# VHH binders against FAS-associated factor 2 (Faf2): the designs that were tried, part 6

Target 1, 346 residues: FAS-associated factor 2 (Faf2), of Rattus norvegicus (Rat) (q5bk32)
Amino acid sequence: MLPFRFTYYTILDIFRFALRFIRPDPRSRVTDPVGDIVSFMHSFEEKYGRAHPVFYQGTYSQALSDAKRELRFLLVYLHGDDHQDSDEFCRNALCAPEVISLINSRMLFWACSTNKPEGYRVSQALRENTYPFLAMIMLKDRRMTVVGRLEGLIQPDDLINQLTFIMDANQTYLVSERLEREERNQTQVLRQQQDEAYLASLRADQEKERKKREERERKRRKEEEVQQQKLAEERRRQNLQEEKERKLECLPPEPSPDDPDSVKIIFKLPNDSRVERRFHFSQSLTVIHDFLFSLKESPEKFQIEANFPRRVLPCVPSEEWPNPPTLQEAGLSHTEVLFVQDLTDE

## First folded at step 1 (VHH)

Design k11 (framework vhh_3k1k_2)
Fold by ESMFold2-Fast, scan of step 1:
Structure k11 (fold): chain B 346 residues (1-346), chain A 121 residues (1-121)
Amino acid sequence: as target 1 above (346 residues)
Amino acid sequence: QVQLVESGGALVQPGGSLRLSCAASGFTFGEYAMRWYRQAPGKEREWVAGISWDSGSTSYEDSVKGRFTISRDDARNTVYLQMNSLKPEDTAVYYCAAQPYSDLTFEYDSWGQGTQVTVSS
């Protein structure tokens, strides 16, 4: 009986209820969602062992994103620590070898306790009515959709049958989306291949044009070099003609045939032509060279030889003869035959 | 913006029945899951029942299973909660909520103003 004590407990219960209402639930503030999942996994393994489906190592939002990207089913398990059936479900159904195998092979598995902020947030989104709770989520008609909910205690064989049924009923949506993505990607790959082929062709054309420009430039420079060489040769030829004309104009006049100091010289040129001119004994041998040089028939480089005895006449200034001798000093007779030797090929 | 208006709340005797209605506007009703919640005096708001966007799945709190039935009429943009065998513990303000299915997440857009159910002899 004890009505006073009964009244006291009733007041405490009301007070505790009111206090909870005034102080907001700490689970409403998610600060470490990955830590919540890791913490839950460690607690789960401590209670139920390490033989369990592979826990997704990330937030609920990340699990949804990966399921959408990979076109996979996402199985969400919300663990109710305070529910009477949670231990039986985990030990006998969730951790059954055949259940583990099914979950690991066909879906992503995300799980958390509703006593953790991340699990509580997911609970608010999915709004389970009892425990144990499983939700199957996938991309359907462009939306991440809950395609199945399993609430309350279930045996392993029934769990396998229900999960398989849900997946089989919805697999066509994932297959359809996969086919559409494949077709879009194939079109994109073809476009990229066409773009790469176009750019390769453009680069090849640019290189061909560059080589063509270099070849034109090389040809232009070669033709310019040939033109400059021809102009240089023409100028050299003109200068040579002017020099021959100058020397011809500066030649002393021929002495009279009746002058006793007159020397008649007959020159035999390399082309077998013969040229004759009179000189004065007092004139330098350079006059003979100037005369021969002034002739259009003369080689570009030559020397003058006398015979009987054979000797080369110093008709141009040299180291041995810086001032060439006169015709008289060179021992020339009143009538001489001299030979012009072509030295151009030397 | 989701707009929800609840109606049908009344005073009933234990063992009685009521049907609550929630009229929805401002969204594509057929693309949303619908939920019923209640808040009793001095208690936190609790979930009562839910129905998927295609009516293919319904769910209930253990204390109301077998007594409450959720249904929807997409032609009328309305969700219903049929409550049978009412108990004093069912006394609460009842709210409906819409849950959109998005590409990456699930969230409740809004709550209505609620409708009062009182079970008293």
Scores: ipSAE 0.000, ipTM 0.128, lowest interface PAE 15.4, mean pLDDT 81

Design s01 (framework vhh_sonelokimab_d1)
Fold by ESMFold2-Fast, scan of step 1:
Structure s01 (fold): chain B 346 residues (1-346), chain A 123 residues (1-123)
Amino acid sequence: as target 1 above (346 residues)
Amino acid sequence: DVQLVESGGGLVQPGGSLRLSCAASGFTFSDYAVGWFRQAPGKEREFIGAISWSGDSTYYAVSEKGRFTISRDNSKNTLYLQMNSLRPEDTAVYYCAADLYEYSLTEPSFDYWGQGTLVTVSS
């Protein structure tokens, strides 16, 4: 539809035009403050030349922070591009060699056009009445404070006199602040050293106590190990004694001397002592071992040997003899002498 | 005798949250801007955020905005840092600091520092 297309384009154009009039001032939104200063510097140099005070290459907020940190005056110049006196001021006053020298040697210099977003923002903060405009800012009573304002056209000699007067009137505050910072820094260093010494001492005491505790634990564990070994050895001896008593109780009774199948055995022990006992020919050689084991004077590990012919008797179950033979099967006579050999250290 | 004491640091798993506290003494806490900084081993000290004397204005470093929240309780003389969605790169010693001479929060010159609290983000 042709009428709608024509009406649509007309309405869109009017709407876009109207939007530009009802938009807030674009200078009110700062998106590239450093770029604003760099752009202003370039424009300034094109118009007034390169002989000018050194521009601070940062935002207004950064300039304030640096002036506070360094305890220096900050000179702020707001450039009114359209004001009748701006060109005369810049050419004849601001760029005069003696003015440049004073500014460069004594203060930080921040400058921007009020036509740039960053400069416009600063303008809103300082609320200047006319141009050219200069403000002197410094740290005073814990705040960055405007200590002087110069508004309207001023000649270089008067500018030097006014800037010097403002600085002289306020220099004492910066000197006082510098002394307070030095004293505060010294106090903080001393406090930090005291805190570090205290923490080091506390750590040393804790480490000493930890080592004492570890040494006590080590000694306690060694004492416990010794006690455990002692108890284990005592238990081993008790178990050995109980086993000896059990074997003694389980021994078959000695046969009568009048029994024709009785065997009298005389045992020669390693300590040259002698013991004798009667056994029946039908009994296993294991009863001989059980008897000897039950004696207090027997070694803990032993073997039994017969003579003529010399031989070790299988008195303990083994792979070769899972069921040890009887005394008769082993070829023992009605009266035997057997030798007990100590194997405890083998 | 200005003193700042941080607490609340510790070991946290990635994606976890942690709240740091800073107890202030020796000055009128409610009159001054305070902030948080961190320093990882072998790196320079990094600004995290600052809060005005009243608590009405907060400023954050671009890298920390959205994950960290700074707040204060003037009745308790305490500064807080709420850290969410923690990453291994957040592992650092965290410091609180006070600026006793200016209420500006743009790249401030903080004069007094705490001893720091270690935050380790790891499994």
Scores: ipSAE 0.000, ipTM 0.133, lowest interface PAE 19.2, mean pLDDT 81

Design s02 (framework vhh_sonelokimab_d1)
Fold by ESMFold2-Fast, scan of step 1:
Structure s02 (fold): chain B 346 residues (1-346), chain A 122 residues (1-122)
Amino acid sequence: as target 1 above (346 residues)
Amino acid sequence: DVQLVESGGGLVQPGGSLRLSCAASGRTFSEYAVGWFRQAPGKEREFIGAISGSGYDTYYAVSEKGRFTISRDNSKNTLYLQMNSLRPEDTAVYYCAAGTYWEDYASQYDYWGQGTLVTVSS
C-alpha cells in the first residue's frame, strides 16, 4: 500500500532529523586543535599547491595571543569545503602572488576548515554568513576585536584594496599601543637606574660612616695605649720607690766608731757628691749596694769601684760571683774611698 | 594582583537552578573583564560567558545563551553565574577568570580561581 510507504518514509525522516538534533555535532569537541590546523594545511597544499600565505601553525587562541603581544593584525580565513566559491577563491585570489606578499608582510594568517573541530569552534565565535570568509582582528579597546569582515567571492585586486583599507583605518590603534608600551618600558628602566643609584649612594654613605667609626676606634685605642703606658711607668716608679724604702729599712745598723771591726767608707757619686757610712768587716758587699740603691741621688743602675788596684767590687750576685764576698774577703781597709759608676745608659 | 575564589557549587537535580559566586580580592576589580569557564573530565576547558569591567557588555557561548546569566557587583568585588534549566551534561568544575582583555579562550585570561564542582544528577 502507498499510504503505508509514505508513512514509513515520513517517520524515518523525522527520526533522522531528531537523531541528528539530539546527538552533539562531532565538530563541537576540540581535542587536537594544533592537529586540526596542520591537517588543514596539508589538505590545502594537496589541493591548491604550496604557494600560499604562511599559515600560523598553532591554535586560534595562540594566534590571538601572538597578534596581541606583537601588536599585529590577525587575518582569519574560514574554509567552507562544501561552498561553490571556495575553490575559485583559493586558486585565483588567496594564492595570487601579490596577495601572498601582502599577507606575509603585514599580518599573521590563521586558517582552518569549518569541518574540523578547531575551525568549527572559530566559526561559532565569528558567526560568518557566507563563504569564502575572512576576518581581520586586532587589539582595540583592550580586547582582540574584529575590525573587518569580507564575505563572499572577491577578486585579488579587490582583496588587496579591502585588506589595505581595513589596516589603514585601524593602524593608529596599534601605533598608540606600541608608544604606550615603549613609554612603560622606558619608565621601568629609569626607575631601576634610580633605585640602583640610590642603593649605591646608600652603600657609599655607609662605607664613609664605617671608615669614620674605624678611625675613631683607632684613635681611642691609641689614647688608651698611651694612658696604659703612662700608668705602667707610674707604677714602675712607685715600685722602685718602695724597693728603695724596703732596702733602707733592712740595712744593718752602723757599727760604733769605736768598734775595731768597723770600716768607714766614703762614696764618691757620679755627680761628685760624697756620702759616708760605716760597715762591719763581716757584712756582705751586698749591704754596700743596698745602701747606695736606697739613696735618692743614686743612678737606677750602677757599679762600685775600688782603687789600689782599680777593680769593680762584686756587690750584686753575678754569674762569676753568685754569693758576693764580705768586706774583709774583698780586702777593704778600715777607711776606704769607693767610686759609684752610672750604668743606666748601657 | 587579583585573587579569585569560587563558591556555590554542589549537587542539583536536572531542570534545577544554581548560582555560583566568584569573590575577588584587589582594589582594581572593576578594571578587569571576568568570565566563567567549565571543564568536565576528558573534555577541553569550555567558555560559558564573560562580562566587561563596567558590566555593560556581556558575551555568552552560543550553546548556553538564555540558560546562563553572568552579572557582577563591583562594590562587593564579586562575579555571579546564574544557571537555569540544568542538564546532566552541565556537570563540570566551574572556574572564574579575570583579564585585561577578554575572549572566549582560556589562554587570554591572566588570573584564575581554583574551581567549584557542579554535579547535575538524579
Scores: ipSAE 0.000, ipTM 0.193, lowest interface PAE 16.3, mean pLDDT 82

Design s03 (framework vhh_sonelokimab_d1)
Fold by ESMFold2-Fast, scan of step 1:
Structure s03 (fold): chain B 346 residues (1-346), chain A 122 residues (1-122)
Amino acid sequence: as target 1 above (346 residues)
Amino acid sequence: DVQLVESGGGLVQPGGSLRLSCAASGLTFSTYDVGWFRQAPGKEREFIGAITWSGGETYYAVSEKGRFTISRDNSKNTLYLQMNSLRPEDTAVYYCAKVDYSPYFETGYDYWGQGTLVTVSS
């Protein structure tokens, strides 16, 4: 729960009412609470010496916060500079070696003069009746609570007995709070570990599913690529077959064997098969290429060679022969044997 | 002399955001718990949130949890209130104050600033 209650209007109204009737006291304006503590410590040491309990070097609010955080007792001493018993108490009780040892070992010790603004502020909160004044404060019932008050002159042995009694009577509350904090911490750690394990498992499952999707997509892409290559190869073969059929249809008819301008050509193909066809001497060598290309048995890429002398015939347009010559211009006889050479791989 | 000066108030549309500042002078700001209150016309002063002297702990009124964020910068002696998702009901004068921790009584506020007006238009 919050340290503040939600009925602030009532408390603020009471506070405002009190302030309207209280005469302004210079001590009511706290501008340097740490300086108030430090200056009190120096004044104390000048008057009573340096053998004293270790002063908490901070504000009252800081002392309360640290006592609550550490689950320790806070001993508050309000010094009444003008009270007749203050000197005797400080010299004979507060600064006794046994008292110093007890306070230093068991509690936080905050002290200030009520003549200083910070000490006056604390006086207003604790509402002491007389001096010397000591209050023991600790975390109880979720708030810092005064669990003991010592008012008036007390001797060192009685002081030790009273402080010990107060601590012993209330130690169980601090032990209980430490146990509750440990239980909350253990529950939180276990919950965080369970949440981390759950999230790690969820992420591992998501990563496993992601890898399975990537593997499926990789296989799909590979299958699609193989299928596309197959379709491309099939289309290539269809285009090649259509081109062969087109060339075959466009071939000029064979001249008669009795035509004096007819040439009989016997072609030796790379597979050692032979085909023959007649051509007219006036026809372009491209007609020979078209005929061979149209054959099922022809290589995908080829060239045509004649022997005696060995020469490659320009049967397709080239840089050297942009317009291939006629059979007559190429010097072919009435009967020729031509060789088809496969160039598909090389 | 302790002076708390609030700033950053103004006119904002519903659903909008504002950041309020409170600058302290003449005070050892880093030693005090500090917080924010608001007061709408014709209503009592309402607690919004508080932050400990070190900034290690924050406390909020239940109705403002998640919408308002309190923070502090001890090097600048400045307290902040970040207000998000503002509603017409948030129209009020906003005050910063030093928080006094009392072991006997409910926590009171010792030093009040002059306030900064926040108006959320419909």
Scores: ipSAE 0.000, ipTM 0.165, lowest interface PAE 17.5, mean pLDDT 80

Design s04 (framework vhh_sonelokimab_d1)
Fold by ESMFold2-Fast, scan of step 1:
Structure s04 (fold): chain B 346 residues (1-346), chain A 124 residues (1-124)
Amino acid sequence: as target 1 above (346 residues)
Amino acid sequence: DVQLVESGGGLVQPGGSLRLSCAASGFTFDEYAVGWFRQAPGKEREFIGAISYSGGSTYYAVSEKGRFTISRDNSKNTLYLQMNSLRPEDTAVYYCATEFYGLEVHDSRAYDYWGQGTLVTVSS
């Protein structure tokens, strides 16, 4: 039988599509399209062996979607189990090593028997005239398009030549789309890198400014602390000087050397210098403390010690001595040396 | 430049009716099957119905048979979805989409071009 050329494809599409729904064939009800593919693969391997092109493991619609996404050719083989040339084609052409190599390297390969629901539905879409049947599909002008059809028995060398010719004639469309996608991606990456570089620079500048402000603040605080310490020390020295002047003003007049009720006391200061002053026997030891405190050379905190025996004189009021004794009561009735001990750092 | 633009969505009361339209441009609309899908918040896209390139055959999701009617006007490059007896669970974004070979009509991944969607809210 000679197949007619279908000049009224639109009318045939309507007719075939209508038959799909109006006169249901058991094969038209697809319940497990992936199972159809797996089942076909197993039956193919039992009949023709395991050396065959790698079958796409998914539905026809999934194969179309993957071919479109990956910008690859999709080769569709519809197996006519009952056709006289199917066995010869599969053994001698489809499973030839050079054909397997070409298909596996350059395209996605989807295949199914037209006796299975999935293959039957693909047959309805592609409208093949005879078997064996191959269709080459690819993305062209934003549509998945049948760019080649091979119908009837074909030898391996002719099959390779025909598939290669179809791919070469249409490769420019896929290359063009790949380049456009790559250019869009490169532009996006460049913009992202520029944005990241800008933000990194901005953050670095902000951190540098923050660090400078913190450093200025630390310097100002340090300068303020130094100034406060200096002022506190000056005020402390002024207060000490005022207190010494008050004590000096309140000191009783030094007795004359000719006064029989007076005694000269010699003080040895911590710096080994000596100071002497005359006191009345009836004066309190507090007068000795006030005199020593009024001297510029005296320690800020001190105690007065007598020798033979060594003892600390009660020259300031204390719990043991609420009223310090007089010089006479303390045994200071003749000229002697008293020692001033520095207690400022104790 | 292939585009599908849905319109007609809005707020409707339970038991009400709504007609959605999908305007197609940039391809030979009368040569391809087209369909409707919906997506409710937190759910996957769900198939509603598809129509052949001529309008002579329609395919519906079993759960919606009788309430929804799909139609097309090839002279206006427009697809329609007539929705009757609407329920709160029909609340979703409705999409139109075109499929070049019409085999896996219920698999959203098989569709080549999609509209942006139109929101249908069914609420009292």
Scores: ipSAE 0.000, ipTM 0.127, lowest interface PAE 18.8, mean pLDDT 80

Design s05 (framework vhh_sonelokimab_d1)
Fold by ESMFold2-Fast, scan of step 1:
Structure s05 (fold): chain B 346 residues (1-346), chain A 122 residues (1-122)
Amino acid sequence: as target 1 above (346 residues)
Amino acid sequence: DVQLVESGGGLVQPGGSLRLSCAASGFTLSYYAVGWFRQAPGKEREFIGAISGTGDSTYYAVSEKGRFTISRDNSKNTLYLQMNSLRPEDTAVYYCAARDLTYIEYGEFDYWGQGTLVTVSS
């Protein structure tokens, strides 16, 4: 009948509305995981005293990361505040001196109450069946793995035996990872040393090559300078020779010995050689200079001296003699001896 | 009172082979990570390779891979290093070393042998 069907549908609607209004447990929202752990530690110490294993000061995720980095076992204790065996376990087993010593020496210890959001999150991950609860976690096959679980009340000696057994059974995995990390670190150090040595060798080779190039260029420059000096000297000699030829070509012809205005001059050169030439009394003393300059045996720079009285003849234009006098004006005789004085390099 | 004693070193021709042994006394090697190192005169100590406590995993330095093989016999409490295709540059004192698996310090070995000399020469 229809009335019974409508009553049934009403019940289903109530269940559907109830499901829609079910809210998550407040403990499911982890907003201060470090604060959860710190507050648990303080309440633990207040209740059980300060003689306990050293609590990891951080989140569960941080404890896992540090255990993985350090290649250590991580012991996780989930505290059930309302369980009847929790007080006995904490006072008589977990806080026993031998247990404290074992935990502190060989593993990281993370603990939290399941009534705290962080502890509740870890409880959801580990899915413990009863309290007290301990889980041993370590890096195995490249991931953090639960390698042991201890559930329910346990006495200190049995706790030590069980924790030791779990560690002994699983140490090989941590050893393998340590050796792999050591090999990778050593390889990296060797590569860095090889790279540094290579760079140093490359720098030394570059410096050696630079010095060789500088020496080669310096040698080339010296050779070029010598060649340029040689060419300049050759050109200087050619120009000097050409000028001597021009002066020779421009010399007036020698007057006849029978010419009453002719002067015979005998020149004594610095090399003790003697040359002679005839000139006309009306000619400038510059003609004497031009003649001597035209001789291959004359010094490059010279002056001409007469004796009795000893004097330098103005055979080249100067401030004192802008127009050199004639042979007659200079007082030369029909036969004269003149001395050529070398002024080259003076 | 832990002691490691290496043996099997000696003079070998280039291209030859040697097998070194490392015997433990006073402790059980299967509870330790164990490895081989060498040191030539005037050089730093060099890692060769290591083997896990069960012998299931082996790790070698990249420079030595393929020529050297590490093995162990836990029933004889002994570690081995098989060296093939030996070169003059392999001339060194070879050491075995053991590490306590409960130590958290990276890169350190707790117990060392006295070493055995391997000379590769004509």
Scores: ipSAE 0.000, ipTM 0.096, lowest interface PAE 21.4, mean pLDDT 80

Design s06 (framework vhh_sonelokimab_d1)
Fold by ESMFold2-Fast, scan of step 1:
Structure s06 (fold): chain B 346 residues (1-346), chain A 124 residues (1-124)
Amino acid sequence: as target 1 above (346 residues)
Amino acid sequence: DVQLVESGGGLVQPGGSLRLSCAASGSTFSDYTVGWFRQAPGKEREFIGAISWTGGSTYYAVSEKGRFTISRDNSKNTLYLQMNSLRPEDTAVYYCAAKQGYDFWTSPEEYDYWGQGTLVTVSS
């Protein structure tokens, strides 16, 4: 009882207190700002149709960032669902073909209901006094700045006039920023061109130095080659002289003029000089070659020719004559004239 | 769902002009924001420009603005790219792309429907 009456009274007091509790605004927490915008767009199209300005499908912060980057005006529409003039404004002004064309051609358009958390957040930032509400925002003095506010019901022709007036009054700031960005870009391009020209010049200088080093190395190798050829020639002359001395030492003695087997040979050298020597008929034709080779005046390479009939004598071993014949076998007479032909350049 | 087919690509001399076309079929073309992208060998897809569902708003990449003009004819379900003062650097495969909704995006990832591409070669 008593317990029953006391418990009942306490519950009723709590219940009455709860009924008078100030309800927190559910719009105060933004958790899905893009979903808020998309949801608003779909609700707008269901109510007013698909003929409307192109809605920016990002957050308010993204819209500000894109307007700043692109140097464009941002038009913000805050939709008051419960305001008496919202339907008339949307049907007759915002969705008028001339208004759609102006907004779509000249600005970014961001819109949201103030009943959505994202729209409510923007409402708190812009602090509108009445509906319908439009704000024009652009980059001014390095900050996104509200440059125009349109509050309350407006007709489409007046809307076009007001939006155009706001843009025309502020266009010079966007033009100035575009010129500054262009100047910075031109300076960067010029610096890059100068750097590229410098690197091309450096590469050309390096190539020139490489060719110069190659030319010096080629000249050095040529000079070394000439010196080696000179040394090789001196060695050949020394070897030739030693060989002549060896052949002279090994030469058999001349037979007596009174020897019936003696052959007197008169050699006609290429320098038009004559040399005479006696040989024995039994001696090899190689002895004739050895004798001529041992002479200071003989060519380095030569052949020995007899006349009547004209023939080259095989005085040096060859494929045709691996063992040269004797003077007798070669058909030489007791007195012969033989011709020495110079072959040094053959 | 929309299907896109590009045409009009080919070989052009530096300083020349080309007009690319993109024919749309399937869904209502007028419900889509549509744009042009290009891809040179070994590079990522680069945004050129986009046009709103009505044709009333256009958005261009800053580097291409003034040389390229985008337009659409919703009665013919066709998107166009007029390319003037072409340079060797414009050599790429050109793609048209479409997304549902009414906003402009420069990111390729935001576009749901793509054509197969048409090759534009700028060379002497």
Scores: ipSAE 0.000, ipTM 0.122, lowest interface PAE 19.3, mean pLDDT 81

Design s07 (framework vhh_sonelokimab_d1)
Fold by ESMFold2-Fast, scan of step 1:
Structure s07 (fold): chain B 346 residues (1-346), chain A 121 residues (1-121)
Amino acid sequence: as target 1 above (346 residues)
Amino acid sequence: DVQLVESGGGLVQPGGSLRLSCAASGFTFSTYEVGWFRQAPGKEREFIGAISGSGGYTYYAVSEKGRFTISRDNSKNTLYLQMNSLRPEDTAVYYCAAPRYSTLWGTMDVWGQGTLVTVSS
């Protein structure tokens, strides 16, 4: 040792001691747990070689989660870098071919140095008393439980015997949980199938109900349309009858046969019947139309024709005749026959 | 019922590569550890490697020296074994294996029919 190195180490130790009272232990804060595991694996291989149990490549929490999900034992190794028995244990026991084979075939293996934050965190949880330290963890009563602890130096054959004993003593819990999970999974699958069948049936029923409602609405609308058409036709006939009665009531009284300013007009209807009425020469041709319209036997649409010369009489207001002429103006001064032509089919 | 069917075996020259597949049915594949074993003529079955249900953890026989890689595709219920740098000593019938619902943990009790891998010139 050089004297300056002694002075340096003494000052560094005092500084570290002082810091311990000012700040928490740096190992108490895990900031890179995967890095801690990778670093430990690298250091382990440099010191003990590549023939070792396969390290779980993840955090302690991930290892617990995977062991729980897969219903496997988790073997945890906490490496005490400074312990007198660590090198002997790793070289002669942990890395023995038979031990490697057992661990690799039967369990998940998580390991870390207690000098790393992740390993220190696990150490705080497991509270080991000495090194080398192994803990066997598994799902028991819905909790990840430590079911075995191996503390202190152990020979390979004894290690195999102890690990096997711990597993044999506790495997029934994992078998039981596996059976429960499979039963639950099968029940869940059956329930899912039943739920899907129920929903499909419900949709089919809803579709059937929808079609029934549409069919009812279609029939209702059709019946309503038929009724509306009947009511409209009845109302049209009623209005026609009322208009005929109104025209009849408003018709001027028939002139006396002795009135010198009157003429008798004879009408030939489409049904070959004849009707006659006397009119004043000063009355509008609209009076002739109103009279004919008021008759039961008249068509709904008609026109009146005169002969010599043959012509249609303007008995209703039109574009050519906005004010229909009087009988005198139309040349109806002598008794004559006028023809009523049915226009209902036109 | 758990069923496993291996495929992909054949004749390969020394130094060659081969990929084996194992189709699984009858169990929730994604929740179970599955693995590969082999049996050479006149020898007992030996462990090659296994993979956790999630695929997050794989474990291999140390003697393979990184020549073999196990993977799985849970969407296809298929397990794979990639074999590189094959040697005559790798000649064997290769089996995929899985535990049943009530099987002792770490003990594989369901095997496929096997697929023959022959490494020879």
Scores: ipSAE 0.000, ipTM 0.194, lowest interface PAE 16.5, mean pLDDT 80

